# VH-VL binders against StAR-related lipid transfer protein 5 (STARD5), part 14

Target 1, 213 residues: StAR-related lipid transfer protein 5 (STARD5), of Bos taurus (Bovine) (a1a4m6)
Amino acid sequence: MDLATAAQVSEAVAEKMLQYRRDKSGWKICREGNGVSVSWRPSVEFPGNLYKGEGIVNGTPEQVWDCVKPLAGTLRAQWDENVNSFEIIESLTDTLLFSRTTTPSAVMKLISPRDFVDLILVRTYEDGTISSNAANVEHPSCPPNPAYVRGFNHPCGCFCEPLPGEPNKTSLVTFFQTDLSGYLPQSVVDSFFPRSMAGFYANLEKAVKKFFG
Below, E stands for the ipSAE of ESMFold2; O stands for the ipSAE of OpenDDE; V2 stands for 0.75 times the mean of E and O plus 0.25 times the DockQ between their complexes.

## First folded at step 5 (VH-VL; framework fv_tocilizumab)

Design c06 (from a26 with heavy chain L102F T103K; at its last look DockQ between E and O 0.93; V2 from the best seeds 0.00; counts 0 for: pae E 2.3 > 2)
Fold by ESMFold2, look of step 5:
Structure c06 (fold): chain C 213 residues (1-213), chain A 119 residues (1-119), chain B 107 residues (1-107)
Amino acid sequence: as target 1 above (213 residues)
Amino acid sequence: QVQLQESGPGLVRPSQTLSLTCTVSGYSISSGYSWSWVRQPPGRGLEWIGYIYYSGSTTYNPSLKSRVTMLRDTSKNQFSLRLSSVTAADTAVYYCARLEVFKVYFDYWGQGSLVTVSS
Amino acid sequence: DIQMTQSPSSLSASVGDRVTITCRASQDISSYLNWYQQKPGKAPKLLIYRASSLQSGVPSRFSGSGSGTDFTFTISSLQPEDIATYYCQQSYSTPYTFGQGTKVEIK
C-alpha cells in the first residue's frame, strides 16, 4: 500500500474516531465500576457492536501513552494479557504504520488465538491529546497464517487526554469494534469484549504504577 | 442520492489547456471521500488521472503530474481538472468519480464528457 | 506502476453459459482488486470489490475470487443484459490502474 492510499484510509479512520468521541448519544452502559465505564452501540461498519471505554488513569499522559501506544518502544506487550505480540511490519512515516498483533486463546479456549493486521495513525492535538486510530488492512508480508484465525478491526483506538489542572491523571477513552471471525456463538463474543475492556483499564492502572511509580 | 456531472468544452486545440468541472449533488465534497478524474480514450481502457481528498489534498497519476492541476470550489460543490499542453493523445471521455476512501473503490461516476483535441 | 493484464481480450458465449475472466497483477496486491462493468456510452459500474465482495444490488450470478496476483471473475449463467466490457482495477497503490478490458458478446 503506498503512502497516498494509506494516508487517506488512515485519515478517514481518524475522522470516524473523532465522530465517535464527539457523539454523546446512543450509548448503552454494559459495565461500570472502579472509575471505568464500558458502553456499546450497534456498529455502522459491520454487523456487530462498537464499544466505548471511559476512565481516568493515575499517571501523566506521557506515562499512560508509553503503556498503550501502538509504536516502537511501547510497554503494551509487558502488561496487556490480550496482546501476545505486537509487531511493526512497515512504517510509512513516524506516525503511520502497519502492524500485526496476535492474541492468546480466551474464554476457556472458546476463542482461538487471532492475528490482526492493521493500518495505524497516531495523531496529536493542540490540547495535548494523543490518539491512536486503527483499522484492518491486508499486507503482503502478513498473509493468512494457519496458526491463527484472522480477525478484523473496524475503526478503533484511543484518546489519551490530559486533565486540566491534574497533571498526574489522564482521561483515556477507548473504542473497539472487532470482528473475531470464525464459528463463535454471538453470546461468547458479546461477553468477551466488555470483560476484556474492564480488565484492560485495571491492568493499565497497575502497569503505570509498576513502571513509573 | 449522489450524482456527479461533468461540464466543459468538448473541443480543445493542441498545446492549450483542457478544463473540466464536476458538479456534485446529494453530498458535500468537503465532508468525505476523494473526488477523482478518470479518462478513457475512444475504444480504449480507463486511466486514473488523480483525486482531490475531501480536506483539499491532491494526488495525481505520475504520468500526468507535470501537466495536471485539480481544484475545488466548495461553495458550488464542484471540483475541476486542468490538463495543460494537450495533444491528440489526450482525446478521451473524461469521467468524474467518487472514490470511497475506506474500501478504495469508485462508487459513483458522472456520465462522461468527450473532449477532442484537434487543430 | 502496477500493471493489470486481463484475459481474454474478448469472448463470445451463449445465454446460460458460464463466463470466466482472469486478471493478473504485476505484483502482489493482496485482495485490493475491483471489477467494473461498462456498457457502450455509459460509465463503469462497480460489481465486486476487495476481490470477492459483491456490491449492493448486483445479481448473485456475478462472483470474484483470488488474492496476490491472480484473480478470477465469473458470471455463472450469462444473461443478455450482461453483454458489456468488464474491467479489473487494482486499488492497492496509486496510480490506481485498470486492466485493458474484456468484451463479452453473445454468439
Scores: ipSAE 0.576, ipTM 0.840, lowest interface PAE 2.3, mean pLDDT 92
Fold by OpenDDE, look of step 5:
Structure c06 (fold): chain C 213 residues (1-213), chain A 119 residues (1-119), chain B 107 residues (1-107)
Amino acid sequence: as target 1 above (213 residues)
Amino acid sequence: QVQLQESGPGLVRPSQTLSLTCTVSGYSISSGYSWSWVRQPPGRGLEWIGYIYYSGSTTYNPSLKSRVTMLRDTSKNQFSLRLSSVTAADTAVYYCARLEVFKVYFDYWGQGSLVTVSS
Amino acid sequence: DIQMTQSPSSLSASVGDRVTITCRASQDISSYLNWYQQKPGKAPKLLIYRASSLQSGVPSRFSGSGSGTDFTFTISSLQPEDIATYYCQQSYSTPYTFGQGTKVEIK
């Protein structure tokens, strides 16, 4: 995929992310605790759900971003229990890249390992917000591997937002709408994501302390 | 439903500029998608000319880039094609089309407008 | 540029016949391949996108398969209204390019 096409796709993804971020309607809280709120609503991208995570992470926006950023040298695979590996399969620019993420089995092995091939755009905003904007793509250098079920991320990502007056805290908003593919009971999928997202925030908090505390 | 309609002169003199406008109804061109031009010489295949993104950025076929300009008028929900320095080789039916950004296909097309380059 | 080569350039078959058209890309384009139908004097119509996904409203007798460089378009049972020229189109990289087309006729 050339830069022009990738840029087109990624820009659209970023637009979707902003729309999700701005849209305050229709969200249903499914999990709340420890300063983290997980909400969901039906996705318009696929016959599944869009999940939103909201929480304050102790750490500067830069520190938090360093833990979650999908760039070379990322710390994500070191602390995120839902990530076995993260590799950059191709970088088009310093902010636009193709990645492959693998996940371990989950939910007592009911969910076999998945891999995801995504186009990711990193965007910085004037107010200091940094966002990751990702969606599934195909890449010739990364065909399906029988060892993994290929999952599909519909427009997803995160916003690391500064908090006025609190330089050592970060508002982290995440969006996920992932088709895990395969034959999974919907009940398993529905219970997995809220727990996974809550765990993500908890583990991220620990990671920031570990790496920057 | 979404509809596209080409308009412009059907005859252009050599070395002059071909100008076409696509009027879109049923969807705002500033709300999404890439808005493309594709041409087809008589009895021949299809050639992608370029597109203007819903944000306003443009991407052109390198073979035509030096001669192509695409603009948009969001107030009229129109986008246009200008092709300068035309020759007989530019004689074709010109289609405007909507390009889906994520899956990348042309799902809606205009009926096409024949433009003949002749002295 | 990515070249798309269709085969055959033309074919004639009987009503009810299975029709197969192939398209080859000059490089790996994954599944970024679309198929269009164009009837005389009309604009192309999207039939298949991303190699195998049927566009909404398109009859189920149309299908597509393949990935990488080799793709196949199939009409399971050719109907009189299917007389047209069919084009493959890669959307993997700009400039987006089309095959030369396959003219399908009824015997």
Scores: ipSAE 0.857, ipTM 0.927, lowest interface PAE 0.5, mean pLDDT 96
ESMFold2 (binder alone), look of step 5: mean pLDDT 94; pTM 0.953

Design c07 (from a26 with heavy chain L102W; at its last look DockQ between E and O 0.81; V2 from the best seeds 0.00; counts 0 for: pae E 3.2 > 2)
Fold by ESMFold2, look of step 5:
Structure c07 (fold): chain C 213 residues (1-213), chain A 119 residues (1-119), chain B 107 residues (1-107)
Amino acid sequence: as target 1 above (213 residues)
Amino acid sequence: QVQLQESGPGLVRPSQTLSLTCTVSGYSISSGYSWSWVRQPPGRGLEWIGYIYYSGSTTYNPSLKSRVTMLRDTSKNQFSLRLSSVTAADTAVYYCARLEVWTVYFDYWGQGSLVTVSS
Amino acid sequence: DIQMTQSPSSLSASVGDRVTITCRASQDISSYLNWYQQKPGKAPKLLIYRASSLQSGVPSRFSGSGSGTDFTFTISSLQPEDIATYYCQQSYSTPYTFGQGTKVEIK
């Protein structure tokens, strides 16, 4: 994929992410506790759900970003239980790249390991917010691999937002709409994402302390 | 409903500049998508010329880029093609088309305008 | 540039016949391949995107398959209104390129 095509696609993904962030309607809370809320609504991209996580993380925006950024030097695979590996396949710019992420088995091996191939764009905003914006692409260097079920990320990512007057806290808003593919009981799918998102925030809190405390 | 319509002269002399305008209705060209020109010589296949991304960036087919300029007029919801130094090889039906940027396909096309290059 | 080669260049078939057109890319384009129908005197019309996804409003007799370099377009039961030229087009990298076309006629 050339830079012109990737830039065009990634900007469209980032615009969808902004639309999700700004739209306050239609969300149903499915999990709330420990300073984190997880909400959902039907996806317009596929017959599944769009999930939103919202939480305050004790750490500066820079520290939190270092833990979640989908870029070179990220700490994400070191602490995220749902990320076995994160590999940059090809960088087009410092903030526009192709990645492959692998996941471990989950839900007592009911969910087999997945891999995801994504186009990723990172944006910075004037208020200091940094966003990641990702969606599924195919890449010739990452053909289907029998060891994994190929998943499909519809527009997803996060907004890492400073809190005015609270420099040691960060508002992290996350969006996931992932087709895990394969045959899974609907009850397993419906419980997996909210639990994983809540676990993500808890583990992120610990990671920030471990790496920057 | 989105509609695209080409306009411009149907006859151009060799060495002159071919100029075409695409008028878009039903969608603002600055709100999304990429806005493209594609041409088809009589009895031949299709050739992509280039596009303007909705933010204003342009990308041209390298085989034509030294002769191609694309511009837009957002107040009239129009985008245009200029192809300089034309020859008989530039005789074609010229289509304007909207490029879906997410999945990368041409979803709406104009009716096409035949431009003949002849002395 | 990525060259797209279609086969055959033309074909004739009877109403109800299964029609198959192939498209080969000069390099791996994953599944970034679209199919268009162009009826005489008209602009092209998108039928299939991303190799196998059917565009909304397109009859289910049209289908596509393939990935990498080799792609297939199928009309499961040819209808009289399917007389047209069919083009594949890669959307993997600029310049976006089209196959030379396949003319489909009714016997």
Scores: ipSAE 0.450, ipTM 0.787, lowest interface PAE 3.2, mean pLDDT 91
Fold by OpenDDE, look of step 5:
Structure c07 (fold): chain C 213 residues (1-213), chain A 119 residues (1-119), chain B 107 residues (1-107)
Amino acid sequence: as target 1 above (213 residues)
Amino acid sequence: QVQLQESGPGLVRPSQTLSLTCTVSGYSISSGYSWSWVRQPPGRGLEWIGYIYYSGSTTYNPSLKSRVTMLRDTSKNQFSLRLSSVTAADTAVYYCARLEVWTVYFDYWGQGSLVTVSS
Amino acid sequence: DIQMTQSPSSLSASVGDRVTITCRASQDISSYLNWYQQKPGKAPKLLIYRASSLQSGVPSRFSGSGSGTDFTFTISSLQPEDIATYYCQQSYSTPYTFGQGTKVEIK
C-alpha cells in the first residue's frame, strides 16, 4: 500500500475516532472502578460492540504516550499483558505505519492467540493531545500465520489528553471494537473486553510509575 | 440514494483545457469518501485520473499529474476536473465516481460524458 | 504502476454455463481487488470488492476469489443479462489500475 492510499485510509480512521470521542450518546457503562470507566454501545462497523475506556492516569501526557505509543521501541509489550509482541511491518512516515500485534491466549485458553495487522496513524493536536488511530489492513509482508487466529481491529485507538492545571496527569480515552474472529461464544467476548480494558488502565498506571516514577 | 452526474462540453480543441463538473446528490462531498474521475477511450479500458478527498486534498495519476487539476465546490456539492493541453489521446468517456476509501472500491458512478478532442 | 492482466480477453459461452475470468497483478496486492461489470454505453458497476465480497444487490451467481497476485471471477450460471465487459481493478496502490477487460458473450 502506497503512502497516498494509506494516508487516505488512515485519515478516515482518525475521523472516525474523533466522531467516537465527540459522541456522548448511547454509551452504557459496563464496568466502573478505580477511576476507570468502561462503556459500550453497538458498533456500526461490524456485528459487535464498540468499547470506550475513560480514566485518569498519573503521568504526563508524554509519559503516558511513551507507554502506549505504537512506534519503534515501544514499552507496550513490556507491560501490557494482552500483548506478546508488537512489530512494525513497514513505516511509511514517522507517524504512519503498519504493525503486527500478537496476543497470548486468554480466558483460560478459551481464546487462542490472535494476531492483528493494522495501519496506524499517530496524530498530535494543537491542545497537546496525542492520539493513535488504527484499523485492520492486509499487508503482503504479513500473511496469516497458522499459529495465530487473525483478528480484526475496526477503527480503534486512544487519546492522551492533557488536563488543565494538572501537568502530571493524563486523561486517557480508549476505543476498541475488535473482531476476534474464530469460533467464540459471544458471552465470552463480551466479558473479555471490559476486563481487558480495565486491566489495561491498571497495568498502564503501574508501567508509568515504573518507568517514570 | 447517491447520484453523480457529469457535465461539460463534449468537444475540446487540441492544446485547450478539458473541463468537467460532477454534481453529486444524496450525499455531501465534504462528509466522506474520495471523489474520483475515471476515463475510458472509445473501445478501450479504464484509466483512473485522480480524486479529491472529502477533506479537499487531491491525488492524481502520475501519468496525468502535470495536466490535471481537481477542485470542489462544497456549496454546490460539486467537484471538477481540468485537463490541460489536450490531444486526441484524451478523447474518452469521462466518469465521475465515488471511491469508498475504507474498503476501497468505486461504488457509485456517473453515466459518463464523452469528450472529443478535435480541431 | 501495478499492471493488471485479465484472461481471457473475450469468451463466448451458453446460457447456464459456468464462466471463469482470471486477473493477475504484477505484484502482491493482498485482497485489494475489485470486479466491475460494464454493459455497452453504461458506467461500470461494482460486483465484487476485496476479492470475494459480494456488493449489495448483486446476484449470488457472481463470486470472486484469490489473494496475492492471482484472482478469479466466476459466474456460476451465465444469464442473458450478463453480457458485458468485466474488469478487475487493484486498489492497493495509486495509481489505481484496471485490467484490460474481458468481453463476455452468449453463443
Scores: ipSAE 0.715, ipTM 0.892, lowest interface PAE 0.7, mean pLDDT 95
ESMFold2 (binder alone), look of step 5: mean pLDDT 94; pTM 0.949

Design c08 (from a26 with heavy chain Y54W; at its last look DockQ between E and O 0.89; V2 from the best seeds 0.00; counts 0 for: pae E 2.3 > 2)
Fold by ESMFold2, look of step 5:
Structure c08 (fold): chain C 213 residues (1-213), chain A 119 residues (1-119), chain B 107 residues (1-107)
Amino acid sequence: as target 1 above (213 residues)
Amino acid sequence: QVQLQESGPGLVRPSQTLSLTCTVSGYSISSGYSWSWVRQPPGRGLEWIGYIYWSGSTTYNPSLKSRVTMLRDTSKNQFSLRLSSVTAADTAVYYCARLEVLTVYFDYWGQGSLVTVSS
Amino acid sequence: DIQMTQSPSSLSASVGDRVTITCRASQDISSYLNWYQQKPGKAPKLLIYRASSLQSGVPSRFSGSGSGTDFTFTISSLQPEDIATYYCQQSYSTPYTFGQGTKVEIK
């Protein structure tokens, strides 16, 4: 994929992410506790759900970003139990790249390992917010691998936001809409994502303290 | 719902500039998509010329880049093609088309306008 | 530039026949290939995107397959209204390029 096509696709993904961030209507809370809220709505991208996670993390925006960033030098695979590996396949710019992510088995092995090939754009906003913006693409260096079920991410990522007046705290908003593929009961899929998202925030809190505390 | 319509002269002399306008109805060209020109010489295949992204940036076919300019007039909901220094090889039906950005395909096309380059 | 080569350049078939058109890319384009139908005097119409996904409103007798460099377009049972020229087009990298077309006629 050339830079012009990738830039166009990734900018469209980032615009959808910003739309999700700004739209306050239609969300249903499905899990709430310990300072974390997980909400959902039907996806317009595929026959599944769009999930939103919201929480405040104890750490500076820079510290939190270092733990979640989908870029070189990330700490993500060291602490995120849903990320077995994260590999940069090709960088078009410092902030536009192709990645392959693998996941472990989940839900007592009902969900077998997946891999994901994504185009990723990192964007910075004038208020100091940094966002990651990702969606499924194909890449010739990452053909289907029989060891994994190929999953498909629809526009997803996070907003790592400074919290005004609170330099040691960060507002992290996450969006997740994934087609896991394969033959999975809908009830398994619907229970998996809210639990995993809540666990993500708990593990991130521990990771920030471990690496920067 | 969405319609694209080409307009402009059907005859252009060699070495002059070919100019075409695409008028879009049913969707604002500044609200999304990429807005493209594609041409087809008589009895032959299709050649992509370039597009304007909805935010205003342009990308051109490198084979034509030195001779092509695309502009838009958002108040008229129009985008245009200028192709300079034309020769007989530029004789073609010129289509304007909308490019869906995420899956990258041309979904709406104008009916086409034949432009003949002849002395 | 990525060159797209279609085969055959033309074909004749009877109503009800299975029709197959191939398209070969000069480099690996994954599944970033679209198929269009064009009738005389008309603009192209999208039939299939991403090699195998059928566009909404397109009859199910049309299908596509392939990835990498070799792609196939199939009409499972040719109908009179399917007389047209068919084009493949890669959307992997600019400049986006088309095959030279395959003219389908009834014999």
Scores: ipSAE 0.588, ipTM 0.848, lowest interface PAE 2.3, mean pLDDT 92
Fold by OpenDDE, look of step 5:
Structure c08 (fold): chain C 213 residues (1-213), chain A 119 residues (1-119), chain B 107 residues (1-107)
Amino acid sequence: as target 1 above (213 residues)
Amino acid sequence: QVQLQESGPGLVRPSQTLSLTCTVSGYSISSGYSWSWVRQPPGRGLEWIGYIYWSGSTTYNPSLKSRVTMLRDTSKNQFSLRLSSVTAADTAVYYCARLEVLTVYFDYWGQGSLVTVSS
Amino acid sequence: DIQMTQSPSSLSASVGDRVTITCRASQDISSYLNWYQQKPGKAPKLLIYRASSLQSGVPSRFSGSGSGTDFTFTISSLQPEDIATYYCQQSYSTPYTFGQGTKVEIK
């Protein structure tokens, strides 16, 4: 995929992310605690659900971003229990790249390991917000591997937003709408994501403290 | 439902500029998608000319880039094609089409407008 | 540019026949391939996207397969209304390019 096409695709993804961020309708809270709220609504991208995470993370937006940013050698794989490996397949620019993420088995091995190939756009906004905007793509250099079930991320990502008057805190908003593929009971999928997202925030909090505290 | 309709002169003189307008209904061109032009010479295949993004940015076929200009009028929900310095080789049916950018396909097309380059 | 080569350029078959069209890309385009049907005097119509996904409203007799460089379009049972020229189109990289087309006729 050339830069022009990737740029167009990623721009569309970023726009969708902004739409999700701005749309306050239809969300149903499915989990909340420890300062984190997970909500969901039916996805318009696939026959599944769009999940939204909202929480305040102790750490500057830059610190939080450093923990979640999709770059080679990042801290993400060190603290995120749902990430086994993260590799950059190809970097088109400093903010646009192809990545492969692998996950360990989950839910008592009911969910076998997955891999995800994504196009990711990193965007920095004037107000200091940093966002990751990702969606599944195919890349000739990364064909399916029988050791993994290929999953599919529909437009997903996060917003690391500064809090006025609170320079050491970050409003982190995440969006996930992932097709795990395979033959999984919907009940398993529905229970997995809220827990996973809540865990993500909890582990991120610990990570920021560990690396920057 | 989304509809596209080409409009413009069907005859252009050599060395002049071909100008077409696509009027879109049922969807705002500023809300999403890439708005594309594709042409087809008589009895021949299809050639992508370029598109204007919902944000206003443009991407052109390199083979035509030097001669192509695409604009949009969001108030009229229209986008346009200008092709300068035309020759007989530019005689074709010109289609405007909507490109879905995320999955990348042309899902809605205009009926096409024949433009003949002749002296 | 990525070149798309279709085969055959034309074919004639009977109603009810299985029709197969192939498209080859000059480089690996993964599954970024679409198929269109164009009837005489009409605009192309999207049938298949991403190599194998059937567009909404399209009859199930149409299908697509393939990945990488070689792709196949199939009409399981050719109908009279299927008389048209069919085009493959790669959407992997700009400029987006089309095959030369395959003209399908009824015997």
Scores: ipSAE 0.578, ipTM 0.867, lowest interface PAE 1.1, mean pLDDT 95
ESMFold2 (binder alone), look of step 5: mean pLDDT 94; pTM 0.949

## First folded at step 6 (VH-VL; framework fv_tocilizumab)

Design c09 (from c05 with light chain Y92W; at its last look DockQ between E and O 0.95; V2 from the best seeds 0.00; counts 0 for: pae E 3.3 > 2)
Fold by ESMFold2, look of step 6:
Structure c09 (fold): chain C 213 residues (1-213), chain A 122 residues (1-122), chain B 107 residues (1-107)
Amino acid sequence: as target 1 above (213 residues)
Amino acid sequence: QVQLQESGPGLVRPSQTLSLTCTVSGYSISSGYSWSWVRQPPGRGLEWIGYIYYSGSTTYNPSLKSRVTMLRDTSKNQFSLRLSSVTAADTAVYYCARLEVTFRGTVYFDYWGQGSLVTVSS
Amino acid sequence: DIQMTQSPSSLSASVGDRVTITCRASQDISSYLNWYQQKPGKAPKLLIYRASSLQSGVPSRFSGSGSGTDFTFTISSLQPEDIATYYCQQSWSTPYTFGQGTKVEIK
């Protein structure tokens, strides 16, 4: 995929992410606590759910971004229990790249390891918000690997937002819209994401403290 | 609903500039998609010339890049092709076409004009 | 540039026959390949995208398969209205390139 093609694909992903961020209707809270809420709605992209996480993280936007950014130099794989490895396959620009992410087994091995191949775009907004925008693509360097079930990310990522008047706090809004594929009971899939998202925020909070004091 | 229509001269002299306009109805060219030109020499296959993205940026086939300019007039919902220094090898049916690019990486030409034959001869 | 080679250049078959056309890319393009039908005097029409996905409104007798460099297009039961030239087109990278075409005729 050349830069011209990837730029257009990734812009389409980023526009979907903005639509999700701005749409206030249809969300149902499925998990709430410790300053974090997880909401869901049916996905229009696949027979599954779109999940939204919302929480305040104690750390500057720069510190939080360094922990979550899907870019070179990220700290993400060092703390995120659902990321076994994060590999940049090809960089087209410093904010547009192809990645391969692997996940460990989960839910007492009911969910075997997955790999994901994504096109990733990072955007910056006037208010200092930084977003990551990812969705599944195929890449010749990442054919199916029998050690993994190939998962499929529909438009997903996060908005890392400054909190006005509170420079040492960050609002992080996350969207997960993932087809884990394979033969999994739907109830296992539907319970996995809210728990994983709550765990993501808890582990992120610990990671920011660990890496930045 | 969406329709594309080519217009322009059917005969161009060698070394002159070929100019074509595509008029789009049923969709605003500044609202989405990429707007492309594709040509087909008589009895031969198809060659992509380039596109103009809905935001205004252009990408051209490297084989033609030095001779191609694409522009748009959003008030008339039109985009155009200029191909300079033409030779007999540029004789072809010229199609305008809409290029769909989705977040799934799907890229294809979904709507085409009817085509306009341009002959390059003295 | 990614070159696309179709085989055969032309074929002749009877109504009801299974027709198979192949397309080979000069490099790995994953599944980013489309198939178009072009009837005489008309613009091309998309039939299949992403190697195997059938475009809306296209009859189910048309199908596609393959990934990487080798792709196949099939008409399961040739109909008189399927007389056309068929083109593959890679959509992995610009310049987007087409195969040279396969002309399908009825005996």
Scores: ipSAE 0.505, ipTM 0.827, lowest interface PAE 3.3, mean pLDDT 92
Fold by OpenDDE, look of step 6:
Structure c09 (fold): chain C 213 residues (1-213), chain A 122 residues (1-122), chain B 107 residues (1-107)
Amino acid sequence: as target 1 above (213 residues)
Amino acid sequence: QVQLQESGPGLVRPSQTLSLTCTVSGYSISSGYSWSWVRQPPGRGLEWIGYIYYSGSTTYNPSLKSRVTMLRDTSKNQFSLRLSSVTAADTAVYYCARLEVTFRGTVYFDYWGQGSLVTVSS
Amino acid sequence: DIQMTQSPSSLSASVGDRVTITCRASQDISSYLNWYQQKPGKAPKLLIYRASSLQSGVPSRFSGSGSGTDFTFTISSLQPEDIATYYCQQSWSTPYTFGQGTKVEIK
C-alpha cells in the first residue's frame, strides 16, 4: 500500500476515533474501579462491542505515550500482558506504519493466541494530545499464520491527553472493538475485554512508575 | 443520490490542453471521498489518471503526472482535469468518478459519470 | 506499477451458463481487488469490491473470490443483461490499475 492510499485509510480511522471520543452518549459502564472506568456500546463496525476505557495515569503524557506507543522496540511488550510481540511490517513514515501484534492465550487457554495486522497512525494534536489510530488491514508481507488466529481490530487506539495544571498526570482514553474471530462463546468475549482493559490501565500505571518513577 | 457529470470540449488540438469539469450533485466534494478521473481510449481498457482528495490534496498517475492538474471548486461542487500537451494517444472517453477509501484499506470507484469523449485531432 | 491480467479476453456462453473470469496481479495485492461491469456506451459499474464483497444492489449471481495474485469472478447463471465487458482493478497501490477486460457475449 502506497503512502497516498495509506494516508487516506489512516485518516478515515483517525476521524472515526475522534467521533468515538466526542460521542458521550450511549455508553454503558461495565467496570469501574481503581480510577478506571470501562464502558461499552454496540459497535456499528461489526457484530460486537466497542469498549471505552477512561483513566488518569500518573506520568507525563510523554511518559505514558512511551509506554503505550505502538512502535517496535518499545516498552509495550514488556509490560502489557496481552502483547507477546509487536512487529513493524512496514513503516511508511515516522507516524504511519503497518504492524503485527501477537497475543498470548487467555482465559485459561479458551482464547488461543491471536495476531493482528493493523495500519497505525500516530497523531499529535496542538493541545499536546497524542493518539494512536489503528484498524485492521491486509498486508502481503503478513499472511495468516496457522500458529495464530487472525483477529481484526476495527478502528481502535488511544488518546494520551494532558491535564491542565497536572503536568505529571495523563488522561488516557482508549477505544477497542476487536473481533477475536474463531469460535468463542460471546460470554467469554464479553467478560474478557472489560477485565483486559482494566488490567491494561493497572499494568500501565505500574509500568510508568517502573520506567520513569 | 450522488451524480457525476463530465463537461468540456470534445475536440482538442495536439499540443493544447485538455480541460474537463466534473459537476457533482447529491454530495459535497469537500465533505469526503476522493474525486477521480479515469479515461478509456476507444476500444481499449481503463486508465486511472488521478484524484483530488476532499481536502484538496492530489495524487496522480505517475505516467501522466507531469501533464495532469486537478483542481476543485467547492463553491460549484466541481472538480476539474487539465491534461497538457495532448497527442492522439490522449483521445479517450474521460470519466469522472467517486473513489471511496475505507479504514480497512478498501478502495473502489462506486459512482461514475457518463463519460465525455475527447478527441485529439488537428 | 501493478499489472493486472485477465483471462479470457473474450467469451461467449449461453443464457444460464456459469461464467468464470480470472484476474492475475503481477504482485501480491491481498484482497484489494474490485470487479466492474461495463456495458456498451456506459460507464463502468462496481460489482465486487475487496475480492468477494458484493456491492449493494448487485444481483447475487455475481461473485468474486481469491487473494494474493489470483482472483476469480463468477456469474453463476448468465443473463441477457449481463452482456458487457468486465474489468478487474487492483486497489492495493497507486496507480490503480485495471485488467484489459473480458468481453462477455451470449450465444
Scores: ipSAE 0.905, ipTM 0.945, lowest interface PAE 0.5, mean pLDDT 96
ESMFold2 (binder alone), look of step 6: mean pLDDT 93; pTM 0.942

